# VHH binders against FAS-associated factor 2 (Faf2), part 37

Target 1, 346 residues: FAS-associated factor 2 (Faf2), of Rattus norvegicus (Rat) (q5bk32)
Amino acid sequence: MLPFRFTYYTILDIFRFALRFIRPDPRSRVTDPVGDIVSFMHSFEEKYGRAHPVFYQGTYSQALSDAKRELRFLLVYLHGDDHQDSDEFCRNALCAPEVISLINSRMLFWACSTNKPEGYRVSQALRENTYPFLAMIMLKDRRMTVVGRLEGLIQPDDLINQLTFIMDANQTYLVSERLEREERNQTQVLRQQQDEAYLASLRADQEKERKKREERERKRRKEEEVQQQKLAEERRRQNLQEEKERKLECLPPEPSPDDPDSVKIIFKLPNDSRVERRFHFSQSLTVIHDFLFSLKESPEKFQIEANFPRRVLPCVPSEEWPNPPTLQEAGLSHTEVLFVQDLTDE
Short names: E, the ipSAE of ESMFold2; O, the ipSAE of ESMFold2 at other seeds; V2, 0.75 times the mean of E and O plus 0.25 times the DockQ between their complexes.

## First folded at step 18 (VHH; framework vhh_sonelokimab_d1)

Design r5 (from q2 with S53D; at its last look DockQ between E and O 0.89; V2 from the best seeds 0.80)
Fold by ESMFold2, look of step 18:
Structure r5 (fold): chain B 346 residues (1-346), chain A 124 residues (1-124)
Amino acid sequence: as target 1 above (346 residues)
Amino acid sequence: DVQLVESGGGLVQPGGSLRLSCAASGRTFSTYEVGWFRQAPGKEREFIGAITDSGGDTYYAVSEKGRFTISRDNSKNTLYLQMNSLRPEDTAVYYCAAWTIEHSGDTIYMYEYWGQGTLVTVSS
């Protein structure tokens, strides 16, 4: 190590650090990198014409990404607006038909002025020494790598030779990467085919289990419905029996046979059995219905008829008879025979 | 460690609008460029636009027709894509991505992170 060289770099490092605090370069802030590329493209066409290589229309990061993905060479041109050789290079070399053909057929071409923030950012990264500046970038050993640098004015036939040399020296790396990607892709396709077959089988199995579950649920709902109907019928029967028992308990006492207002009624039931009970003339005909309803042998639905004259007694409140009459009001004698007619099926 | 989660995709009729969201981890916007891509079935992934890693300025692909607007949630670390006047050709899976590059000598280290995508379908 030479002491002067070591001391010089140390002092320069301190100076460079201090300058960063005093006057940051405004190009250090990238604001519209696509705009920087488009701006150069338009400026190029204004100055040198429309016969030029196809410019990559995107950021430096995007150009690197596309070159990596497509396994293509990326040619990066940094334009020094104030350098005396820039115009000659653009006009004489980049616009030469053979150069245009080579660049368009073999590589992606990204170009920007170093006066624009995007170009300045790339300049700080590539650290060119003079203009015009070209860098060739490609995927080498799985890393994007600068594999060639051309600095200074160069004639079109020399440019073609140098670019071709760089590409030929590095083409084997791209071929190797293509083969590795093809191998990985074939493995991925096989796995995807196996995954598709597995998912199809899984969907079929899930559909079968879903249908089994639906059949079990349908069967259980049907069984529940049948059981509910059975329980509802049993509850209806029990409610009817309870109602008969309640009516029996609420019946007024049977009057004495010696009571002058006592009515002895003989009921002829539909099953040809007979029951007798005394009632009071002041009682509503509903007492007769309630008595008969309380009997275990009576029909669930019935009407009560007298024979002389033949008539249906209004023993139940109805729209026609909201308040059934008393035995006296109905004209019953002290001894009556009444007929109970079964209406259950009518 | 960068995590990106997209949301807001769905079915939209032609001429409609939709806003996509991308929730990003940590200081993603100060370290990485963050942006939107889309991939229609059978097509290559297409860049839409992004926010720069310095200063947070937005920019768009040259081919973008001006119907899409990128913005940030000032609440923190959420990137939005507002899509207007949607057409059936906009049907695609939309991805949020974060990326940066670093040069070391001749070697260029590229770091990129992707969300899982959100499907946008534009049809009647």
Scores: ipSAE 0.764, ipTM 0.900, lowest interface PAE 0.7, mean pLDDT 86
Fold by ESMFold2 at other seeds, look of step 18:
Structure r5 (fold): chain B 346 residues (1-346), chain A 124 residues (1-124)
Amino acid sequence: as target 1 above (346 residues)
Amino acid sequence: DVQLVESGGGLVQPGGSLRLSCAASGRTFSTYEVGWFRQAPGKEREFIGAITDSGGDTYYAVSEKGRFTISRDNSKNTLYLQMNSLRPEDTAVYYCAAWTIEHSGDTIYMYEYWGQGTLVTVSS
């Protein structure tokens, strides 16, 4: 035999719980919280005029965040659209010039209708008992805190007095927090200056090492280039010696002194030495060049010049003389003196 | 346990477009509002827009002029910011943030989580 009140409350509680899951308040889904704020602002201006406190244009969460960051009071107004006192409060209190001045100069002002989802969400959080409703919120002891609540119709002079009282009673918490933040800022500036000095020293050390690395690399490359040049010169020198030996081996034999077509040529070399050799009139002037080239004392580049008449003999193929003439065709005598001119620098 | 990682920033020409991504940890969107902020050099952090913690509806700052759109990929727990018609004054570090508040009596607990930011530069 259970008491009627106990059983009735239990059954009713079960029914209320079940109803919440099948018929949620449409305001419980917040879809456009900024739009809810803007909508209230426009509705307020249409109903009560454009002379009003400056509305915070953002969500409740944003207003809380800004109040915390800026160390300002946040005044929250929840508007009951269907409450009999709402119109009088808005016209006679919120729109009073002295109230406007106080709110604009001392606090952030966030307002919304509880018929809109954003306002309804704040209503569920602040749990007001009647309208009009105001809450004052500020950073107190490092947490955002509701420090005052005003519920019900209030005249503008009383509103000013109550808001001023709440602010004056709590102003020291904001002053304390402002001082603490300034101390942290000054400490952080000093640490940043110390860190910047360290980073500047580190950057200087890194640049010094980079410069040293580049200098070592440049030196290494220069040394490699010099070594490659030395190897190339050694190869060139070897090739020259091999060519001299090849030309010597390929020379036609010196004709007998008794051969009527024999030509004895005396060569005057640049080092003032003389070399004599017999050639055959039928041989190409290239044989003269090959003979002189095969000599160890001959220049790397040379030309052969005759006097009487003075002329340069075409002893190597050139564009002018692709196939050098024979000794006979060049007009050499049975005994001739030829001069070797050093062309190595050209 | 909220983790937010932005990506997609970079250099873009004026008039161009860029899409930023914010990868969020598993239940972030069901518990927190998630949105985009930006901070230009020497300026305060500026709200751009967000997705609500219920239903996933998007909303934007009053000052937003319609060049930016926010979307969510439900399969990837990723929030996007599509930025169009970019101008040099849009140059800023763009942040993804997740937030919620909890009332307990007169005390208001504010939970805010921020990504590391991604730089967007609009020049030339």
Scores: ipSAE 0.761, ipTM 0.900, lowest interface PAE 0.7, mean pLDDT 86
ESMFold2 (binder alone), look of step 18: mean pLDDT 78; pTM 0.775

Design r6 (from q2 with Y111T; at its last look DockQ between E and O 0.77; V2 from the best seeds 0.76)
Fold by ESMFold2 at other seeds, look of step 18:
Structure r6 (fold): chain B 346 residues (1-346), chain A 124 residues (1-124)
Amino acid sequence: as target 1 above (346 residues)
Amino acid sequence: DVQLVESGGGLVQPGGSLRLSCAASGRTFSTYEVGWFRQAPGKEREFIGAITSSGGDTYYAVSEKGRFTISRDNSKNTLYLQMNSLRPEDTAVYYCAAWTIEHSGDTIYMTEYWGQGTLVTVSS
């Protein structure tokens, strides 16, 4: 260890360290991550041909998102452009038909050069030690996880074995997650069906209650109409009885049988019963109507007929007879039979 | 927690143009990549394009044919999607999303946020 030689390398190391602070790596700024992927794909096809695994055409974050959503393995390849083994790996391993078939059938494949900003960003995250570099990523315990790393040159048969080993060791985590997602989906469908049934039963109950309320209202209105009709009929009957009593109180006294102006009238009622009463020849025919109206057994509406000659007597003031005549003016004899005809139905 | 609110969707005739907006909370663009996705009826959600967190550079899906342009208004913390020469097959719900990835050992922490989406219908 000579002091000058040691000091010289140390000074150069300090200078290189200081330069990092002043001149950041040009790859540290990601400007077109999709372009970086497309650029690698074009370079790969130009150098190694078109027979290769299907490249994921999107950013690293998009590849991770798709792998998580689809519950797929994601194989990440970081290409070291200047590494001595990169060309051999790409030609002999990645382009081998059996490797292509395995990658295309079982995983998403994302690849980028570490000389491009997107590849460099992934390199800083995955921190590979040498090239070629592969990482296997999958959803494990609800987190995206690097579950395998392959570094250094590997032959196609060994690559297939290593990738298959990593997938087989981790497949149960993906199966478990698929089952949990199916359970959540079935629970969501059942909950939706229960919610729809609940809402339908609520609507049915509301409609039933509305119909019952309407039926109760209709029945109550009908009952009120019947009760009002009953009350009106009771009032009418009471008024009729009051009027009959008034007429009875206002009747003039019955004349003596010895009175020469006395008229004895025998009334033939519709029920074939007979009622007789004496009247005075000077009295108006209205007295006859008032007497008959005051009788309990009289029809509610009636007319009075004489016989020989047959005629209806005007006993009630009317348009034709505003002032009914006296018994004398009506031509009644001292003894008379009059017929009472029921007009209640007419 | 990141908040993303899309706006600007609607009905447009074929051949027309539409600009979608995604309003983002404070430091979203400095921490996350932010971008646009769409989902047509019966299809999987597809990536359109995004802006990087490292320098505000825009990039697009491999399938993008140059009709859509992504831009940002730094004063409003808003990402835009300008869509030109619209066709009926562009009918979809358009989503704004923000995402980032962090490695810790073998564990990969993925964080993503999604807006509610805005419907774009291209029909005559």
Scores: ipSAE 0.757, ipTM 0.899, lowest interface PAE 0.7, mean pLDDT 86
Fold by ESMFold2, look of step 18:
Structure r6 (fold): chain B 346 residues (1-346), chain A 124 residues (1-124)
Amino acid sequence: as target 1 above (346 residues)
Amino acid sequence: DVQLVESGGGLVQPGGSLRLSCAASGRTFSTYEVGWFRQAPGKEREFIGAITSSGGDTYYAVSEKGRFTISRDNSKNTLYLQMNSLRPEDTAVYYCAAWTIEHSGDTIYMTEYWGQGTLVTVSS
């Protein structure tokens, strides 16, 4: 259902593709393209001498890539080994000193024999009509482009003139591309600098937020320390009060005044108040300490003194008195005045 | 589209060996030449060697001294670069690339794909 023109060209494209598979030209299979270039260079020097343009030592693809990257003209020479004009061209034109100087100064020079697979591949691509053959290639309008072709024998002066003409007609395209690349490079550097500045600003903002979090954490930790200290002090006070209440509940009953073994003790507290209580001679001095400790007015730490003779009564276990004596063993009389000394100041 | 992923780079002592791998997508080897390049800091990218698309033959840069060998494992679609007798001058980022060119009239269409590169450092 396709139009004749479309079908015809499609069939031709298929036919051209198929012919490549049934024509086993040994040059069609590229096996060592670098070797093909090097062999031509050596053969050239054997036949024509060492005074020649500098050969590009690489494949056609590499020469194209370098010409594009470096914004240089690429001169491609295809050598027809069997053509009658090839020797004269190489000896008289390519090896002429002014030609050598022009080529070396202004372009890359790639050369190969069309009898070698790499040269043959380029020949099929460039489709030369006769030898010697030169093509000038350069980046034009962002595409690698054949901008000049020279076919047939040409004398050195004419070669220089024609190569110069081709280059002069096309040089402005290379200048334009150089300017475009410089602009892109400058834009790239600016973008990198702007990205770096943004990242630096972002890191500064993140560091600022981190410091704010550290300040809040430090404040919270300080508040927790204060609260914990308050709770610890409140707990200590509660424990002390509970111990005072426990001791009060555990005190033995006060003996009656009629008990012959009762001891009436008058305590002089640090606040100059007096407290009286009867004890039993058989009771340990610890009962005296427990009684005084149970009083709301008592110091947290105190000692008990008698004055005649002056002495500290061992009312709590100590290294000297692991088991405090009874009131009788301590020598207390039926009526005693004892002094309570505050020891809480340390 | 062609995808190329290099691996195998690292630090190695002078005189040592290292094998780089380039995993390629689909039919890369049948359509493109695939090869290795390297770029030392401050230097231009340098061709090492490649495998042809037409026959699978390997070839090397003129400057190659025989210390590097390119091979391919078709079952894994992978190109290798075996590097022997390494020297500090071999320190570079090594790239895998695939390329082809096509002529249409006077216009030359160059297609190339590059991997991200893998760093090889040769030092004591």
Scores: ipSAE 0.764, ipTM 0.905, lowest interface PAE 0.7, mean pLDDT 86
ESMFold2 (binder alone), look of step 18: mean pLDDT 78; pTM 0.775

## First folded at step 19 (VHH; framework vhh_sonelokimab_d1)

Design t1 (from r4 with T31D; at its last look DockQ between E and O 0.75; V2 from the best seeds 0.76)
Fold by ESMFold2 at other seeds, look of step 19:
Structure t1 (fold): chain B 346 residues (1-346), chain A 124 residues (1-124)
Amino acid sequence: as target 1 above (346 residues)
Amino acid sequence: DVQLVESGGGLVQPGGSLRLSCAASGRTFSDYEIGWFRQAPGKEREFIGAITSSGGDTYYAVSEKGRFTISRDNSKNTLYLQMNSLRPEDTAVYYCAAWTIEHSGDTIYMYEYWGQGTLVTVSS
């Protein structure tokens, strides 16, 4: 009625209209999508009772993923909290025992309020025109596809008929996909078995080559050990021969048979040969050992025994006899037979 | 294009704790939801929790009892799963996954990327 009053309301209305274009919808940011689903379930039970279809307890993307993996229909219900038909649909259709049985037996059921961010996000994606709103989604031709939409109030018998019609019209796609997946699984199992057999054959071949290499290496080491032993024995033999020659050169001269202090000794060697040599009574018994050692036919190790009485003559320095006695001190006669006993085998 | 690499799995005693890591490529946190799943032998894959792509808020499966905490380090582009009070039934392969959904008409394009999984064994 007054011009300022008219202008005032008009300006305010224009301002409110402009705010709609710059103010973000608070539902645009999804913060707790699982909480949004649980919140709807609790609100549903509070308003309509606990006799209802089993709600999928997860996000829309999880419901889609599970429907795709399990090759099941996914029924999506978007609840318009402020729509005049929402209460009747929930109470009369969704809570009807026959509807509950159908939904629970044949599909996954995801439901959310469009006043919650998760429900609003799905609403923007599905672009429903009115409430109540249902969409049927399933894997069709390798892609998740909306295969049916139901909008507006519907009675329980009609709901059952329409949901059944949508599922029956599309069931063949799910059956075909199940058969294809079973074929791929059988092929994959066979290929894995072939790959494992191939790898087992490779491991067997590698083990065979490893054992062959180890055997060759063991043979080589054995041959080297034998060769080293032969070289060591040859060196020992050569050293022994050099020692024998050195002792021969250092041997005292043989006394004349006419020397009254001369001792004639007949040595009986292990090879049944006999050698004679004269020694002087004043000489150490070591001269006897050195003489016998210098002989080519003598053993590498030997001891000298006299008989009658049987005794071993101390011809080599030892801990008991650090300075071997002279022939005279050992009690040898002017003529003596001594036995050379081979110790090489010991 | 999106690459996810889990680490930190292993053997742990009952009652113990374990922290799993998921290194994510590029702009994964801004472009995708990213979260944790697990699968025990002979059981179906089970959702644990995730971080939203818009705003980076964390949320958990209805079945989660508060023993597990999800966090991220934006500077390292890494998602974490802190598991406390572990029990033998927590033994499973744990997976990091990133996903987004795009509607075009009646067709729904699902983009899902999965890591290789990391084994967690809870036993004495």
Scores: ipSAE 0.753, ipTM 0.891, lowest interface PAE 0.7, mean pLDDT 86
Fold by ESMFold2, look of step 19:
Structure t1 (fold): chain B 346 residues (1-346), chain A 124 residues (1-124)
Amino acid sequence: as target 1 above (346 residues)
Amino acid sequence: DVQLVESGGGLVQPGGSLRLSCAASGRTFSDYEIGWFRQAPGKEREFIGAITSSGGDTYYAVSEKGRFTISRDNSKNTLYLQMNSLRPEDTAVYYCAAWTIEHSGDTIYMYEYWGQGTLVTVSS
């Protein structure tokens, strides 16, 4: 059917081009659509009184949007100012108390004169054939749909019956859409609650892991401190041992037993062992300290005491004895017994 | 696709002024009506005013008392809302929207696009 279809579109295109050369209707430019609605409401009240259905105070597109959002019927009235039946319809049908009650209770009611640009725009869209004109619009199968049209003069009882029939025939579509929206809302609330619970659980898990990492780090730091203390103590012991070996190598030779200046000293150590060695009377008491320090069994700190009379020998420099005396100056005999007292940790 | 991005919201004292901007994509002003809405906490969304697609004429909600003006800059594809004499009850999220409808037989095709919104707070 290609040739017919091409010819049809060509004719339509020519018609559309020709329509551009006719003078546009002054009503085709919409300038103040809200003003058009308000002016109709005022004109209606001046001509027919204040007892009328509640007018939707907004544009046609706003009325459609609100009807869709609220899942309500929208009744559209187009007023033909010059039509012979318009006054009778407004006065006797729209203003009838039972019609007012029906419209106010079950639908949104949008009305405008077709002499105004907003009303004319809706007239071009709905393409009414005569006046009075009513259209019923609702959300049907996911699209806003004109579900009823009433054209021509109609009496109030017939108007009620026709509007009720249209609504009853289409009410099921609105109920179905309400159920679908509630299902989607419940699903979204559930997912939001699940997301909140997940985030709370994740925060709790992260806090537990942070606390575990902090505890492990604290334990590791304590272990490092203990290890450093052990290494420092071992280095101290090694330094002490090296110093003992150095002192042993630097000791003066033991004098011959035949030397008239030799002194034989018997040392009683804290472990109850005895050590004897000969010294020279001319040697400083520091030689005695160095000899005892070089022994592996000696304390780290010690003092040397004589017993008759009891006294501490000044074998290392101190405040009392900056320069230790010789064995002769200390008054030692050719044979002596000296006691070594442990001063470690004092 | 139609894209709308609002900006210019913030904190203002009562009696102050604020200008909101809505950056719109290419053909929005020619193909759609475009306008401003607001939603106060706990209230329904409220129409403020709009510009028509055909002639660029502005119009306002029946409730508007002349404190707000709408304008546009076609060179920047930007819609403006100038708000004067602000009151604490003007505190709301302000939205830019673009819309058009098309009839085909009994079916009505509605095209509606919304920005993310910008918060206006009028304190004290």
Scores: ipSAE 0.773, ipTM 0.908, lowest interface PAE 0.7, mean pLDDT 86
ESMFold2 (binder alone), look of step 19: mean pLDDT 77; pTM 0.766

Design t2 (from r3 with S53P; at its last look DockQ between E and O 0.54; V2 from the best seeds 0.70)
Fold by ESMFold2 at other seeds, look of step 19:
Structure t2 (fold): chain B 346 residues (1-346), chain A 124 residues (1-124)
Amino acid sequence: as target 1 above (346 residues)
Amino acid sequence: DVQLVESGGGLVQPGGSLRLSCAASGRTFSDYEVGWFRQAPGKEREFIGAITPSGGDTYYAVSEKGRFTISRDNSKNTLYLQMNSLRPEDTAVYYCAAWTIEHSGDTIYMYEYWGQGTLVTVSS
């Protein structure tokens, strides 16, 4: 086991040592692209001063994205640290006041050293032939496109002329794209406004229908309640009529006028009508109540009074009189006049 | 293809912390830079930071003040944004994005993929 581990470590150490002789370019691994741009900006200011075009503070891909979104030109500067013309270009051309003004007013400016991984990555993509190197990039025919390349030392007046030429030759593509974006945006806003208006109208119509449905339901509930009240009153009336008929059927027969125990009673009803009937002295006063209740003319609630002496006859069982007396026990004469008092509303 | 789904947003108190997640599809981290952006109401979208495909190194916007940390789970294909010491000004929709570019002659092909975003609200 130890010889294998020793050999294994030794083989790995030899392998690692041999990999150092194959020199991968350290710039091929991008580790901190923002840091690469910031370090170039600081190095530029140390060497050439603080009067320079505004540097885009971000990665190459971010600069491309912003140029595309904002419909601006992107000027890319690749700095060759070891090239003999780099210092003169930076001092004399990039830092010239009119160049600074042009770049700051018309374009985004991205710059990086090709000795840094981010700058090297862009160098491999743009494939410059010499330094100083500038590329102009813009959205052309819906694709980001390199529309100009400037290589080699250039004086500030010539730089302005060449950058202006490239921009003027390509400006119509940006204007056209800007117009197309505005038209698409206006169409989208209009459709959204139309959709919002339609939905608002639809919601208003639905609210109106909801209120109408609530009103209809409330009306229906009221009608149902009234109908139930009518049915309950009709049932009460029918029950009363059935009870009156039942009492009529259960009445004892009227005694013969020749019966010595018969009593003729004349009833004075509340509607001024008179009703006569014969009863037997042995019958309970309840027979009188049942007879009067069976009459259609009688009130739903009533009591029976005699006048000489004035008294209410106990014709219905009560707590005071569980068993109403007979006509004889109540002291009625062979001929009697009784008065029916309406108690319906009391 | 590239699919990005953010999660972890919500309401948080000032001074609090929140961790956002971005679940990425298959080979996204090997082929693309993947990172975080945010957009506050009425403001432009703002870059926060990203991870590179070569070796998975993280980097941040120049404006980042060290309150946010980006990390990746090697086994879960997921990018994280750890946000600490949150302030009301951090209220925004937070987006996960993946991007790469390809040069072919003078033409530059830009590939960008975006998640749907997750809302973070920092309020008392």
Scores: ipSAE 0.765, ipTM 0.902, lowest interface PAE 0.7, mean pLDDT 86
Fold by ESMFold2, look of step 20:
Structure t2 (fold): chain B 346 residues (1-346), chain A 124 residues (1-124)
Amino acid sequence: as target 1 above (346 residues)
Amino acid sequence: DVQLVESGGGLVQPGGSLRLSCAASGRTFSDYEVGWFRQAPGKEREFIGAITPSGGDTYYAVSEKGRFTISRDNSKNTLYLQMNSLRPEDTAVYYCAAWTIEHSGDTIYMYEYWGQGTLVTVSS
């Protein structure tokens, strides 16, 4: 959790207004903090040579962030351009081979002139009393902490001893923090693995439920299909029965036996039963078909045949006989035997 | 409360350009350094550049090759990253961040706020 910060706009405005009455130091405005660091490195090499500790190439805040993340010591050097001891310190202490080796192997090294805005704001924060100035900073007890300050001219052997003392006195804090970070990391990995296992179990359960829903829906659809087929067959059968009843009601009346144009026809049905009915010679052969269709015992599909000569009578409209003939036109006798052939299975 | 929201990421062809935006809450630019970082897959987060609170001046990482330009809208609520001559190695999640430090005695308090990031992919 980050520390809570109060931002009072009115307080800031009052403070900024009051600062307008004080002569501003040009160094108070930081414009290019990376440039300030790079310019110091170039000036150092120009004045003292290229044999020096490796400079951190970034802002003070970046150096602090890297030291915290990497659990390393950060050595901060503030250079006083105009101080009488600065040249001696840089030439004879910082550039000493043993000092270079110690700094390069054990710490991050950030350096800047206090005449540059970035160096000046670090100076305002660290509050050095004299030059040369060094501060040692590290993560101690979960906070970045200044754990040593060295001020004034110091010989290279004494510098090595002082830096080593500061690091040795504080090394256990870094070891403890490194162990605590490893413990937290291991716990986080275990929780991630547990979360992944839980999600995998959820996905497996959802797949099982999806398959069950699909199976139930497939069974339901099959049952509906069967039911619809059953209802369709029942409607077909009912329609046929209604058609038979309609034809029976529409049959013309049987002629009198005394009518000279009466035709007595004996039908031989496929079940060997016989049905007799009189027709009129002027009637269409369709009357014969309609009569036979109206019988409950007749086939659903049939044809009507006469013998001697053997022929199929055109009792329904067809391509060959679009308008079936009358009984007279078909050549039927006053007494006739006709045969009904079942076509239902063909 | 510091809130930072990045936008403008996406897929772009090599050699192309893209502008990222970072919308910041209220007076964030007055109180904090605000800047851009990126993190490529499997690599550490890398500083690109920032704007200072004291005068709104921009500065860049030492490693910056000059292809990226940071600017701010006059309203001071939005920071931009203009990326030109993009290369496949620029593929990363780009983050907006605001930070400041405060010394109290020997203790150094570091305050740091991050956006959620916006993905930039540069591929053929």
Scores: ipSAE 0.751, ipTM 0.891, lowest interface PAE 0.7, mean pLDDT 85
ESMFold2, look of step 19: ipSAE 0.743; ipTM 0.882
ESMFold2 (binder alone), look of step 19: mean pLDDT 80; pTM 0.800
ESMFold2 (binder alone), look of step 20: mean pLDDT 80; pTM 0.792
ESMFold2 at other seeds, look of step 20: ipSAE 0.753; ipTM 0.892

